# VH-VL binders against Cytochrome b561 and DOMON domain-containing protein At2g04850, part 14

Target 1, 131 residues: Cytochrome b561 and DOMON domain-containing protein At2g04850, of Arabidopsis thaliana (Mouse-ear cress) (q9sj74r43to173)
Amino acid sequence: QQASIAWTYHPHNATLDLCFFGTFISPSGWVGWGINPDSPAQMTGSRVLIAFPDPNSGQLILLPYVLDSSVKLQKGPLLSRPLDLVRLSSSSASLYGGKMATIRNGASVQIYASVKLSSNNTKIHHVWNRG
Short names: E, the ipSAE of ESMFold2; O, the ipSAE of OpenDDE; V2, 0.75 times the mean of E and O plus 0.25 times the DockQ between their complexes.

## First folded at step 4 (VH-VL)

Design c2 (framework fv_diridavumab)
Fold by ESMFold2-Fast, scan of step 4:
Structure c2 (fold): chain C 131 residues (1-131), chain A 120 residues (1-120), chain B 111 residues (1-111)
Amino acid sequence: as target 1 above (131 residues)
Amino acid sequence: EVQLVESGAEVKKPGSSVKVSCKASGGTFNSYAISWVRQAPGQGPEWMGGIIPIFGRAKYAPKFQGRVTITADDFAGTVYMELSSLRSEDTAMYYCAREMATIEYYFDYWGKGTTVTVSS
Amino acid sequence: QSVLTQPPSVSAAPGQKVTISCSGSSSNIGDNFVSWYQQLPGTAPKLLIYDNDQRPSGIPDRFSGSKSGTSATLGITGLQTGDEANYYCGTWDSSLSSYVVFGGGTKLTVL
């Protein structure tokens, strides 16, 4: 399995807890995962977490971005693409976290993230890619 | 040890362009964002833009959009900043700085700076 | 123009304590972590504080940072003549038209 996701919604504080499980294609590669917490059905405005391991420390580096209107997602196979990204605020980013699977597990990674939703609709569209 | 080594001082005429380089060593080049920050004499720092080499795209401050181009050469481990249509107001010290590529958003290592003087 | 407001100068004697303020808005300091940089004459800026209150290796505990609402402060105790420098706060602005913003700087004079 290349990727899987689990989530739990907490309505009292409108927070979505996510655990994304992904597999890097190489030790120096990246995995990207995205969601639009403000407008779940729209791609423009989607918040994207780009994850890659620091080869020296093994620590997961997580970069939060938002897709602006100039980014066009192509239909077809999931492939690595150059991205035009806009960085999110650290208050949005502070809800993100990461946990690397042990070094013994090689290329697998778990990303735990808590996302504050603007709406009460928990039917969300997510996307992912890797390179 | 992480080190950012910038190219040498430049003296340019108004209307020309300048290209400054920053070679990153001692760490994983592609795992960090590299930003360009300039400082005019007697002024505070001003962020111009940055690039995350692994993603292949640069982001620019609105003030410099259309005049600045930031690129990365993975083979050479080098980031470049090219500023066009130079004016005397572009006379400044130009720093490259490594941006901690996590949720903290701070510059943990700085190059020593490249002076760019625009004069006729 | 600088987006973050710092006093242009502050002065104190050796051994004294000083605080430097940095004021912003909800879209920058209110929403994001604050860092502080020290710039000695003729040198590049040096990271002094990150994540509001954390010190990098090699920075003495005489330097401290804090953040409350849309403002941040840098505290320096036991002032030494070698602390005479410009100090800049920095953060990220949440608006899509801005990215990294710095304060205008505070010149600390130790007399």
Scores: ipSAE 0.007, ipTM 0.577, lowest interface PAE 10.0, mean pLDDT 72

Design c20 (framework fv_polzastobart)
Fold by ESMFold2-Fast, scan of step 4:
Structure c20 (fold): chain C 131 residues (1-131), chain A 122 residues (1-122), chain B 107 residues (1-107)
Amino acid sequence: as target 1 above (131 residues)
Amino acid sequence: QITLKESGPTLVKPTQTLTLTCTFSGFSLSTSGMGVSWIRQPPGKALEWLASIYWNDEKYNNPSLKSRLTVTKDTSKNQVVLTMTNMDPVDTATYYCARIDTPMVYEYFDYWGQGTLVTVSS
Amino acid sequence: DIQMTQSPSSLSTSVGDRVTITCRASQDISSYLAWYQQKPGKAPKLLIYAASSLQSGVASRFSGSGSGTDFTFTISSLQPEDVATYFCQQLYSYPYTFGQGTKLEIK
């Protein structure tokens, strides 16, 4: 199934609460999602969440990364698209607001995260990959 | 390894301008999501947030200080500078700089400098 | 401004005891709360962020809980090195504000 994004913006602290929906290729694979708040066309500066299952417990682990010029990028295509933004309800945002969380539903994964945004940015698009 | 260190005068007279420099290593303010904050603590009292500056040059100042505050950065030198005008004895405090980390989680101040005590006295 | 009120202001207890400190926000801050430890003469150290997330490298005896306006910080088994002042901070809106601190001492 297609990757999608839902979001809610909080002007009080300039944060964007996001929910990314993706799918795994295999039970031991990973899914990564990110955005670049500075330059939508660049991989450098992207904030990426990588979700993968613990090989022993099978529970989903979520780790945040920033892709900057000092970090060695894993070889593989990163897919970048304009955000298909769906507003999260206030109640949905409050359950995961400001925390990283993952929910697995079979081969599907939902990643919840909060991102600090520049108040001057008017366009953001996401990047995602899996392996 | 991430380190931050404050530098500047330790004694300031009333009405003078205070200039403090935060010099850091182990991270860059060219990295998206990074920032530096200034916080002070009067002797025996609570912490007071003063200002924050971010990788994208966005700045936020504590309005209680009536815009006496200016924060700037020099990304190439790994430095952030705080300027505070019209110093008063009540501004006597230990001044800290701290790293702001915002990648995909709540903003937080994860590494702090050792602090520098600034005494304001006539 | 959001006011952060901590209780108690100070406490003295014994090594091995469970220690609980609370922090109350004057308005809903969701989970935008951090806890810091400050030892005498030292800079603050981040222990907990996002109300309940343990900072990397911090001992597992420290924990945080709560959301909205009421938050709790717990030390499950007090150690001598835990003597310090503990502060909460809201990061929900500017200006960011701190609690007045809780001074923890061993009897």
Scores: ipSAE 0.006, ipTM 0.567, lowest interface PAE 9.8, mean pLDDT 76

Design c21 (framework fv_polzastobart; at its last look DockQ between E and O 0.03; V2 from the best seeds 0.00; counts 0 for: pae E 17.0 > 2, placed apart)
Fold by ESMFold2, look of step 5:
Structure c21 (fold): chain C 131 residues (1-131), chain A 122 residues (1-122), chain B 107 residues (1-107)
Amino acid sequence: as target 1 above (131 residues)
Amino acid sequence: QITLKESGPTLVKPTQTLTLTCTFSGFSLSDYGVGVSWIRQPPGKALEWLASIDWDDDKYNNPSLKSRLTVTKDTSKNQVVLTMTNMDPVDTATYYCARYITLYSGSYFDYWGQGTLVTVSS
Amino acid sequence: DIQMTQSPSSLSTSVGDRVTITCRASQSISTYLAWYQQKPGKAPKLLIYDASNLQSGVASRFSGSGSGTDFTFTISSLQPEDVATYFCQQSYDTPLTFGQGTKLEIK
């Protein structure tokens, strides 16, 4: 249930450094965090980072997405072309417990990101979810 | 490969407007995460950041100079222009343009022009 | 504004010596700090970014450390070509600010 986020915003270069803390609810699940500059009420149109296990290796991977209207995981371009409000400069994800940590119900994950926002004056709303 | 060069007048009278052009090559301000800044150094003094403009057309200026500064870009010409109004002898300095990238979540100036000395004399 | 205080203001030492320069920020700047070398009549050259990362093409005798408010720049073995003024710069917040510099000379 519990999720948290820590961040620092740097006005000079409009950069947001953040760490999102979440938990998996299944061994084949996912944890995602992102922003929706258009609407705080929905996930659709959000620019998200999603952590999930590689189906073949089981290794934690982190990929950027723009969520479509079906609210399903869809790999897409790093940046949205028509309205480029978010620029990813770095990202990573890690499991609590190091090398021996396994993705499973209750496993804790940290998503780190540095993003360039389109301007220092952009209104930002956070979203997160898991499945 | 990456170079920047400042051009403009080297002698300016008090109250006049200074216009400096930074012409660069080896990168473009259409490239994601790239910016150009103007930085000056009075003789024997520390560097002073003046203004920045980035690929996303965000502009920043040093509040100590209030609204004296205007920075613009022409991406097709690989140029950034600084305009500084109401020049005073205290503004005598070497003026540099420098590149930075925002992909490091900070502004570190990795390439600099050679600088141009601007003297403001009555 | 974030003030950057360097010490010492000047330093005279011998080829082969270890050189240490410090930089203190008036408030925490995390690791958003760079070090520059400026030789007489030349533009600054970036040596170290993000407090401790060596810029490409910079000699390995240069290093940096620190976080928060206290930062250290080190030359492990001074070479004749290292005669210069060295500056720190914070990139945490505007206005971007530089230290006054440390003038390094060879005895």
Scores: ipSAE 0.000, ipTM 0.531, lowest interface PAE 17.0, mean pLDDT 78
Fold by OpenDDE, look of step 5:
Structure c21 (fold): chain C 131 residues (1-131), chain A 122 residues (1-122), chain B 107 residues (1-107)
Amino acid sequence: as target 1 above (131 residues)
Amino acid sequence: QITLKESGPTLVKPTQTLTLTCTFSGFSLSDYGVGVSWIRQPPGKALEWLASIDWDDDKYNNPSLKSRLTVTKDTSKNQVVLTMTNMDPVDTATYYCARYITLYSGSYFDYWGQGTLVTVSS
Amino acid sequence: DIQMTQSPSSLSTSVGDRVTITCRASQSISTYLAWYQQKPGKAPKLLIYDASNLQSGVASRFSGSGSGTDFTFTISSLQPEDVATYFCQQSYDTPLTFGQGTKLEIK
């Protein structure tokens, strides 16, 4: 699947600014980007930001989630919660085409995040996917 | 654009095995949280879920038909195959494949094939 | 298995009327409930997901509400093109199950 990422690391304060570029595959779908503190390229165990349409307005919203093996066929809704092990300073999401753009198959989305890294850590395992 | 299409025999004899193929485009079964399901509908009756297969190759079958059902996927071909053994006239129905999204939302079928009518008759 | 019971099984109303269909689950399914519209000879079309979320591209006259065991589907002002059979579906547990359907006609 098509995706890209741009980032800037600031050594003076150990901050990573990034922008993830993804694409929706459904008007009711989601696009996610995050960090897996344990393993690379694996959504399970990741701390992610997920972009999806607001059920009331249809507008794009972005919420944090901790993904684990229980995400499949849950007996309850996936609940957003603050990210642990990942120091998220700020985050936002936007659609290409501005505020008039609609979420649909093929709709492009940008996820912006600022992450505070440990002073001695210059490697992260970032993950991304969609559904 | 997302599309799904069912293909296979439209006439099956009793006790024979039905093999249906769902070919889709516009999405991939490597997409996290995505799956493909088979659902059938006898003429003038309600919908019945048969089986699902997801991006992780996990398979789910209707317990009432579990022993008769097999679902597989070929991600590279964007295909999902359903096999149903020991067909009976009562299995006559329109068979649909449909994409479902899960995780953030419950499993709902947002895109469907047009369906294929399978008649079981001697 | 979770049984989904819709009411009524059929109804005939007039254009412009408010239409209400109910769906009851045999056990709590939280908000894991979807509503579909099916026209003759066509595949079902998703209208509502997660009990109350309107699928993109669906007319605003359609809505859903409820949680637990009791759910409601509403058409605020019935239009001629709304003639169809409507189904509810739970995704709380396998096997996934559908209601028996509600056939909606216009007088």
Scores: ipSAE 0.014, ipTM 0.650, lowest interface PAE 7.8, mean pLDDT 90
Fold by ESMFold2-Fast, scan of step 4:
Structure c21 (fold): chain C 131 residues (1-131), chain A 122 residues (1-122), chain B 107 residues (1-107)
Amino acid sequence: as target 1 above (131 residues)
Amino acid sequence: QITLKESGPTLVKPTQTLTLTCTFSGFSLSDYGVGVSWIRQPPGKALEWLASIDWDDDKYNNPSLKSRLTVTKDTSKNQVVLTMTNMDPVDTATYYCARYITLYSGSYFDYWGQGTLVTVSS
Amino acid sequence: DIQMTQSPSSLSTSVGDRVTITCRASQSISTYLAWYQQKPGKAPKLLIYDASNLQSGVASRFSGSGSGTDFTFTISSLQPEDVATYFCQQSYDTPLTFGQGTKLEIK
């Protein structure tokens, strides 16, 4: 409800441009956004981008993750592996051609990402969470 | 470092099938975000994209030529093959294979073969 | 199909001059545009990608700008080796399409 998403699909290479708009719960919190190609209702298996403020600099850090059934975001470390993403931004305020950027405006976050879609999987589902 | 080279017949008769092979080195078509495309250029004219194949073995054909085009790859041999059926004199062109990289969902051709001129004539 | 129209189709100018070529898309393509240089008898070479990003190893006198439908390619100070045909290309939608080319010559 405090989150929205916009997208553009590119059929020449089966990629999806996504722009996620979200808000932080707290100044030290995180915001996650992603898709699950395998199951529309579950967080497990989702490919997510997690944004959080670096405690030393206050800069927004953007990290990619794949969520496993053994992971709890409120407890324990996140599991990570390379995502099927074309490119990711690690900059909180940089704009790289408008495609790969993370913008923080007060408590709000805009995350831009590009995702390669499998030609055998037309089922995708948005997930988001924050802590 | 990175090289691509086209090979195949330089003369084709109308109604025949053209088969071109692109042999490359310095990268793998299993490398993330990488693909190979076939692009042609009739003498003195603009470039026309024909087909692409990518690291995930997904294939993309120009819709205006889709029924005539097949693109395949052999990752172990570093080869991509294009077949084009029912050749016509208007298909006379220099045929290039080119590597593309996928950046921000865009596809950009960063290395090209030298090209091979294919003449279609009786 | 997205049509790419280049202007001018040809131009002739002097060494040291600033050269500007434009490319117009028939619909908005955001920044999904590249510029290529093709010398006679040679394959094209990528100069600019994603509208304004200079390809590694390409001379800094080349630059690109624009978004949406209108794009510009600039050579800040023309050198003899820049004689070539220049093409724009969109990768926003299938099929991938190229402009008709701009032939650049020295007087």
Scores: ipSAE 0.306, ipTM 0.745, lowest interface PAE 3.3, mean pLDDT 76
ESMFold2 (binder alone), look of step 5: mean pLDDT 92; pTM 0.939

Design c22 (framework fv_inotuzumab)
Fold by ESMFold2-Fast, scan of step 4:
Structure c22 (fold): chain C 131 residues (1-131), chain A 123 residues (1-123), chain B 112 residues (1-112)
Amino acid sequence: as target 1 above (131 residues)
Amino acid sequence: EVQLVQSGAEVKKPGASVKVSCKASGYTFTSYYIHWVRQAPGQGLEWIGGINPSGGITTYRRKFQGRVTMTADTSTSTVYMELSSLRSEDTAVYYCARELYDYIWGTYPFDYWGQGTLVTVSS
Amino acid sequence: DVQVTQSPSSLSASVGDRVTITCRSSQSLVYSEGSTYLSWYLHKPGKAPQLLIYKVSNRDSGVPDRFSGSGSGTDFTLTISSLQPEDFATYYCMQGSHWPYTFGQGTKVEIK
C-alpha cells in the first residue's frame, strides 16, 4: 500500500473523518489523493491533495487542487487548478506544517482532516496516484 | 465568473404555492450545496434549508417541514425552492447561496448569493 | 436549536470610528475536528448579503483589512477598525457548527 485514504462517516453530525496515508517511492517523488463527491467517471470538480517534499528544504509541500471544467483536455494528465487559496488560505498554512515520518527505505506521510457534510447521502469517490 | 441568478418577483394569494429558481454558472454545480435564506420586512436573516445537488438530499428547518420542497436539476444547473400553503408572514426576499463542503478544508460558508426574489403574499 | 444573540442590536457611528459587534451562542461552536464555524455577513437593503469573515477570524477574498474577527467557544467579536462610508449596513453572525444553521438577529450600524 503506497497511498491510501481511510474515512469514517458520523451521521449524527454529518461529519466525515479522513486519513490520507502515503509512502514516497523516492525522496523527490509525489503522492496524490483525490475525492469526487459525485460520479467517479467525472473528474471535473474533484478535490485533489498533492504532496511532495521540497527538494531545497525537505519540508512536505501540500498543494490542494480542484479539477475545473475550464481545463482543456490534452493527451496525458489534466492540468490541475489550485483551490482558491485566497478564499481558503487560512487553512493552507496548517497543511504546509505537516511532517513526514522517515522509514528505513523512504518517507511516509499521514494527514488527518475532518469535513462537515450537509447530507447523510453524500457519495464519495476516491482516487490515489503516485509518481 | 461564479453567478447565482434567481427568478423574478412573485405576488401570491394566501394558500397558494410559489416556486423560486436559482440558476448556477461558473463552477461545478454538483460540488456545492445550495441553501435558501429569507428576510421578511423589518426582520433578520432566516435559514430555511439546503440541498446537495449531487443526489438531491435536503435538510429543512423544522418550522418549514411539510411546506417546503427543494429540488435540483443537474442538466440545467438549477435549484428550486417551492413553498406551499403561503401565509402573509411568508412575505420576504428569498435568497439562494452556495456552500462548499471540502474534504480538506471543511465547510466554506455562503460565499456567493443570488440577487434575491421578493415574494409578496397578500389578499 | 443553537441560539445566536448579537449585541448591540443597533449603534450610531461616524466615519473613522472603531466599531465592535459581539455575537454569543447558546452552546459551543467548536466542531469535532477543532474548527469553529462562525461567519459574519454584511447586508445592505436591495443587495444580497456579503461574506466578510469565516471560521471566526479569516477574511474572505477582497474584504478590507479593517474588518477582523475574533473569539472562541461561545463568544465572538467583529471589529471594524476605522469605519468607512460603505460600511453603514446591518451585520449578521451565523453559526454553521450545528443543524439548523442560525443567524444572529443583526446589528444595524447607522450614521451618527
Scores: ipSAE 0.000, ipTM 0.529, lowest interface PAE 11.5, mean pLDDT 72

Design c23 (framework fv_inotuzumab)
Fold by ESMFold2-Fast, scan of step 4:
Structure c23 (fold): chain C 131 residues (1-131), chain A 121 residues (1-121), chain B 112 residues (1-112)
Amino acid sequence: as target 1 above (131 residues)
Amino acid sequence: EVQLVQSGAEVKKPGASVKVSCKASGYSFTDYFIHWVRQAPGQGLEWIGGINPYGGSTTYRRKFQGRVTMTADTSTSTVYMELSSLRSEDTAVYYCARDIEMATSYYFDYWGQGTLVTVSS
Amino acid sequence: DVQVTQSPSSLSASVGDRVTITCRSSQSLLYSDEKTYLSWYLHKPGKAPQLLIYEVSNRFSGVPDRFSGSGSGTDFTLTISSLQPEDFATYYCMQTIELPYTFGQGTKVEIK
């Protein structure tokens, strides 16, 4: 199914506003979106937002990540615990204030995030996945 | 070779706490989840909970929430499970087990040798 | 919780016999990623459990080819094509489609 990313760049403060849209496969699923502002499309170095429902309350949890070779994003839809944040500020970009905006039709999600860039380069490489 | 080596048998009185260790070797410690499973005498296997050693996030079976705490020490590649307010029903062999690396594949590939915890007065 | 039940609870067999153990779940273990979250373990008293089969039918590294798994949805089978002396043990199935993870009650394979 469909997943998309919309973005707006603000050059005066070097920030990138992102809106991720995706659908869950199941109520216990997760959806992930990523960008890599530093390199052509590759997983290592990607800034990833992962969304999944809290199994106790049903509220959506949003966690920003930076992927590297030491990080394992395991368990996806069967997790009953929040995923840990990793390396939020060690690269040219950091994710700020990531949060779920809405859940529509019980299977769709929109996530808003702001990323501060160290350069005026708006070329981004994006990935997404779900479980 | 992958190995999970657990601490030795414990005898405790009702109301006490026990802390069992599980030392990992032969693989990248933070790349795999560790889960705990117990077997009471004459009973089957019962899942207790698990921990992600990278960051320390935990998940527990509801009946153990409030009594069980799992922690990981990355400097020694060791996971701990502490169970408090012990009851005679907690007498069991406790196993740690490694959970598969892949996000969409869940199973326990290697297990510790087990630790017998006896709760009696 | 997802319940899993094994049948039979025990059986007696001789070396060379074909042994079949079944596992039934209270709901489908097929997930939207098209994987089925069912694994099988061998357990001997005084030893750690050992993984035999994962995702219904995949044999774990080092497991002899006499062990095979099959099934779909809610009904699963572990087959030992020709029982060997080291195969007398208790066998468990486990579901990991949702938390809490649950095991079947076990099937004891005893010498006849």
Scores: ipSAE 0.000, ipTM 0.525, lowest interface PAE 15.6, mean pLDDT 71

Design c24 (framework fv_inotuzumab)
Fold by ESMFold2-Fast, scan of step 4:
Structure c24 (fold): chain C 131 residues (1-131), chain A 122 residues (1-122), chain B 112 residues (1-112)
Amino acid sequence: as target 1 above (131 residues)
Amino acid sequence: EVQLVQSGAEVKKPGASVKVSCKASGYTFTRYYIHWVRQAPGQGLEWIGGINPDSGYTTYRRKFQGRVTMTADTSTSTVYMELSSLRSEDTAVYYCARGVTLFEYSGSFDYWGQGTLVTVSS
Amino acid sequence: DVQVTQSPSSLSASVGDRVTITCRSSQSLVHSSGDTYLSWYLHKPGKAPQLLIYKVSNRFSGVPDRFSGSGSGTDFTLTISSLQPEDFATYYCMQGTYFPLTFGQGTKVEIK
């Protein structure tokens, strides 16, 4: 399994709660998940969350990114559009619970996020990638 | 340049309906919410509701439920607000305003229409 | 509904004065994302309202440096460091964290 997603929609405040599971290509790589409000199922135009390990500490960092034409015009080395972030955690319960690590220990990530939707439609289009 | 242009002033009798338009230009119409806000004479600003122009999804303040209808026409980049069963208390300047982003509801209005005066009198 | 209260309702000031307007909400405006959706608007008779500050402290494009916003949770302030002739207007705060969206009652800044 390379990636999976679960979500719960809360219509009273138009909020979508998400849990994304993704697997890194390498220990120094990244995993990204996002949605494209303009062109469903395309990477360009997506508002994405990218998870990667800090080179110095090895702790996972989660940052929001925008992969559309406006990114080229924005200032800064890490360009992003605001997304509601709940939390980030490793996919391995054994790291914190004392159980034996799987081969996915440290190679996978769970991303939690809350996204405000402009519609009361439960249909979402998402994309993911890794590098 | 982002611009919202509203239809002209209206005078209506009590019990009638009014339909105000808001034509958007200078941006991608379906990427931003359009909200409606009014100001009655001598009063403050009051939020009425908003519409997602892409999906047609609407959210209204409860006191206007059953009397207000918001619609969007993507072919003309125009949002409409229709208010029925008009009362003298509905006399106000009605504004359309753009919500900052479609993807995340950020709760602020960056560009506003010029306003439409609706007068309800016999 | 979340209540938003502004103070004062009106104030008299001279060009060059520092002006502070306060906005208080009946409950915390902090969203689950950690952002706080509190914005400030300038309104003059016969003109559309215009955005000054969004998310508590961020100036909208083109807004002069003399305008600043601060605050947290339920208590927020708009400060004009040196009032200019074009700043005599009514100011509104708005909470965007909860539906329905609600405005403060407005603060009129009048020439002394």
Scores: ipSAE 0.000, ipTM 0.514, lowest interface PAE 17.3, mean pLDDT 72

Design c3 (framework fv_diridavumab)
Fold by ESMFold2-Fast, scan of step 4:
Structure c3 (fold): chain C 131 residues (1-131), chain A 121 residues (1-121), chain B 111 residues (1-111)
Amino acid sequence: as target 1 above (131 residues)
Amino acid sequence: EVQLVESGAEVKKPGSSVKVSCKASGYTFSSYGISWVRQAPGQGPEWMGGIIPLLGTAKYAPKFQGRVTITADDFAGTVYMELSSLRSEDTAMYYCARSPYEILTGYPDYWGKGTTVTVSS
Amino acid sequence: QSVLTQPPSVSAAPGQKVTISCSGSSSNIGSHYVSWYQQLPGTAPKLLIYDNNKRPSGIPDRFSGSKSGTSATLGITGLQTGDEANYYCAAWDDSLSGYVVFGGGTKLTVL
């Protein structure tokens, strides 16, 4: 149940190259990594990259989303629903350098991405979750 | 049609290095990873490493870490594998193979015909 | 000295069915997907099965895969003379920071 991250920041063009390591909670679940550019250290409102298997092919799909603050966490014996996710619009290109990839090791996943940060943002706070 | 074409056969002396190329065509180069797999005579395949051309990131099998370097030229659609400090045990057929978008942990789905590297005894 | 263990040979008559086993450990088959490859003499390996039991386009349904615990099995029904080949299993191994491991191979002879 662990996660880790490796990253390199390039101040010349305000990009962050990263490799996030995470684990699925179930074979049909998702794993996500992200940052919150507006409210550092808050999970709600974070812009995240979500990795999940395509139901038809089984290949991993990697897509950008934002965590929805309107959804309350629900708890149950064998069911937990951390948060619903909302897909980021195409205008969110400023948060992504156009390069991203993912690889899977059974229950583990690695997310590789280049993220474009605001040139005025001097704080980099990351979050991760799974469902 | 997907094609992977390795460079020609090589004969090398012990202690030297060899650099093999793999030209990919028939698909979007950045959408897949490329693995290098070798096979010694009478033996099974052995994964050496692979590269994610999209990011320029390579990963190597523990046995080859420090001796192998894998690089990509996105413009040319070509991947290179350089193996140093050659020994007689390095005599083998060397294949490049395409890996799905899951990249290095995926399954190589299309293989080149291979190139022979012979290290003289 | 392969990491995954396969029987060195298997044989059957045309029209019969055969199974080829592949045995590993919790760090490879027990935790990760299994793929299978067919290699005809003088040719490169060809992907036959991926993700334990899925076939690529162009692979006939005579070929099937399964996985149970730390072992995997390749099944071939309606055996044909053109099926004579070496067969290899493969999986990711999460020990030593991760790498792909292959079986030692099984030579299938069609009698």
Scores: ipSAE 0.007, ipTM 0.542, lowest interface PAE 11.5, mean pLDDT 73

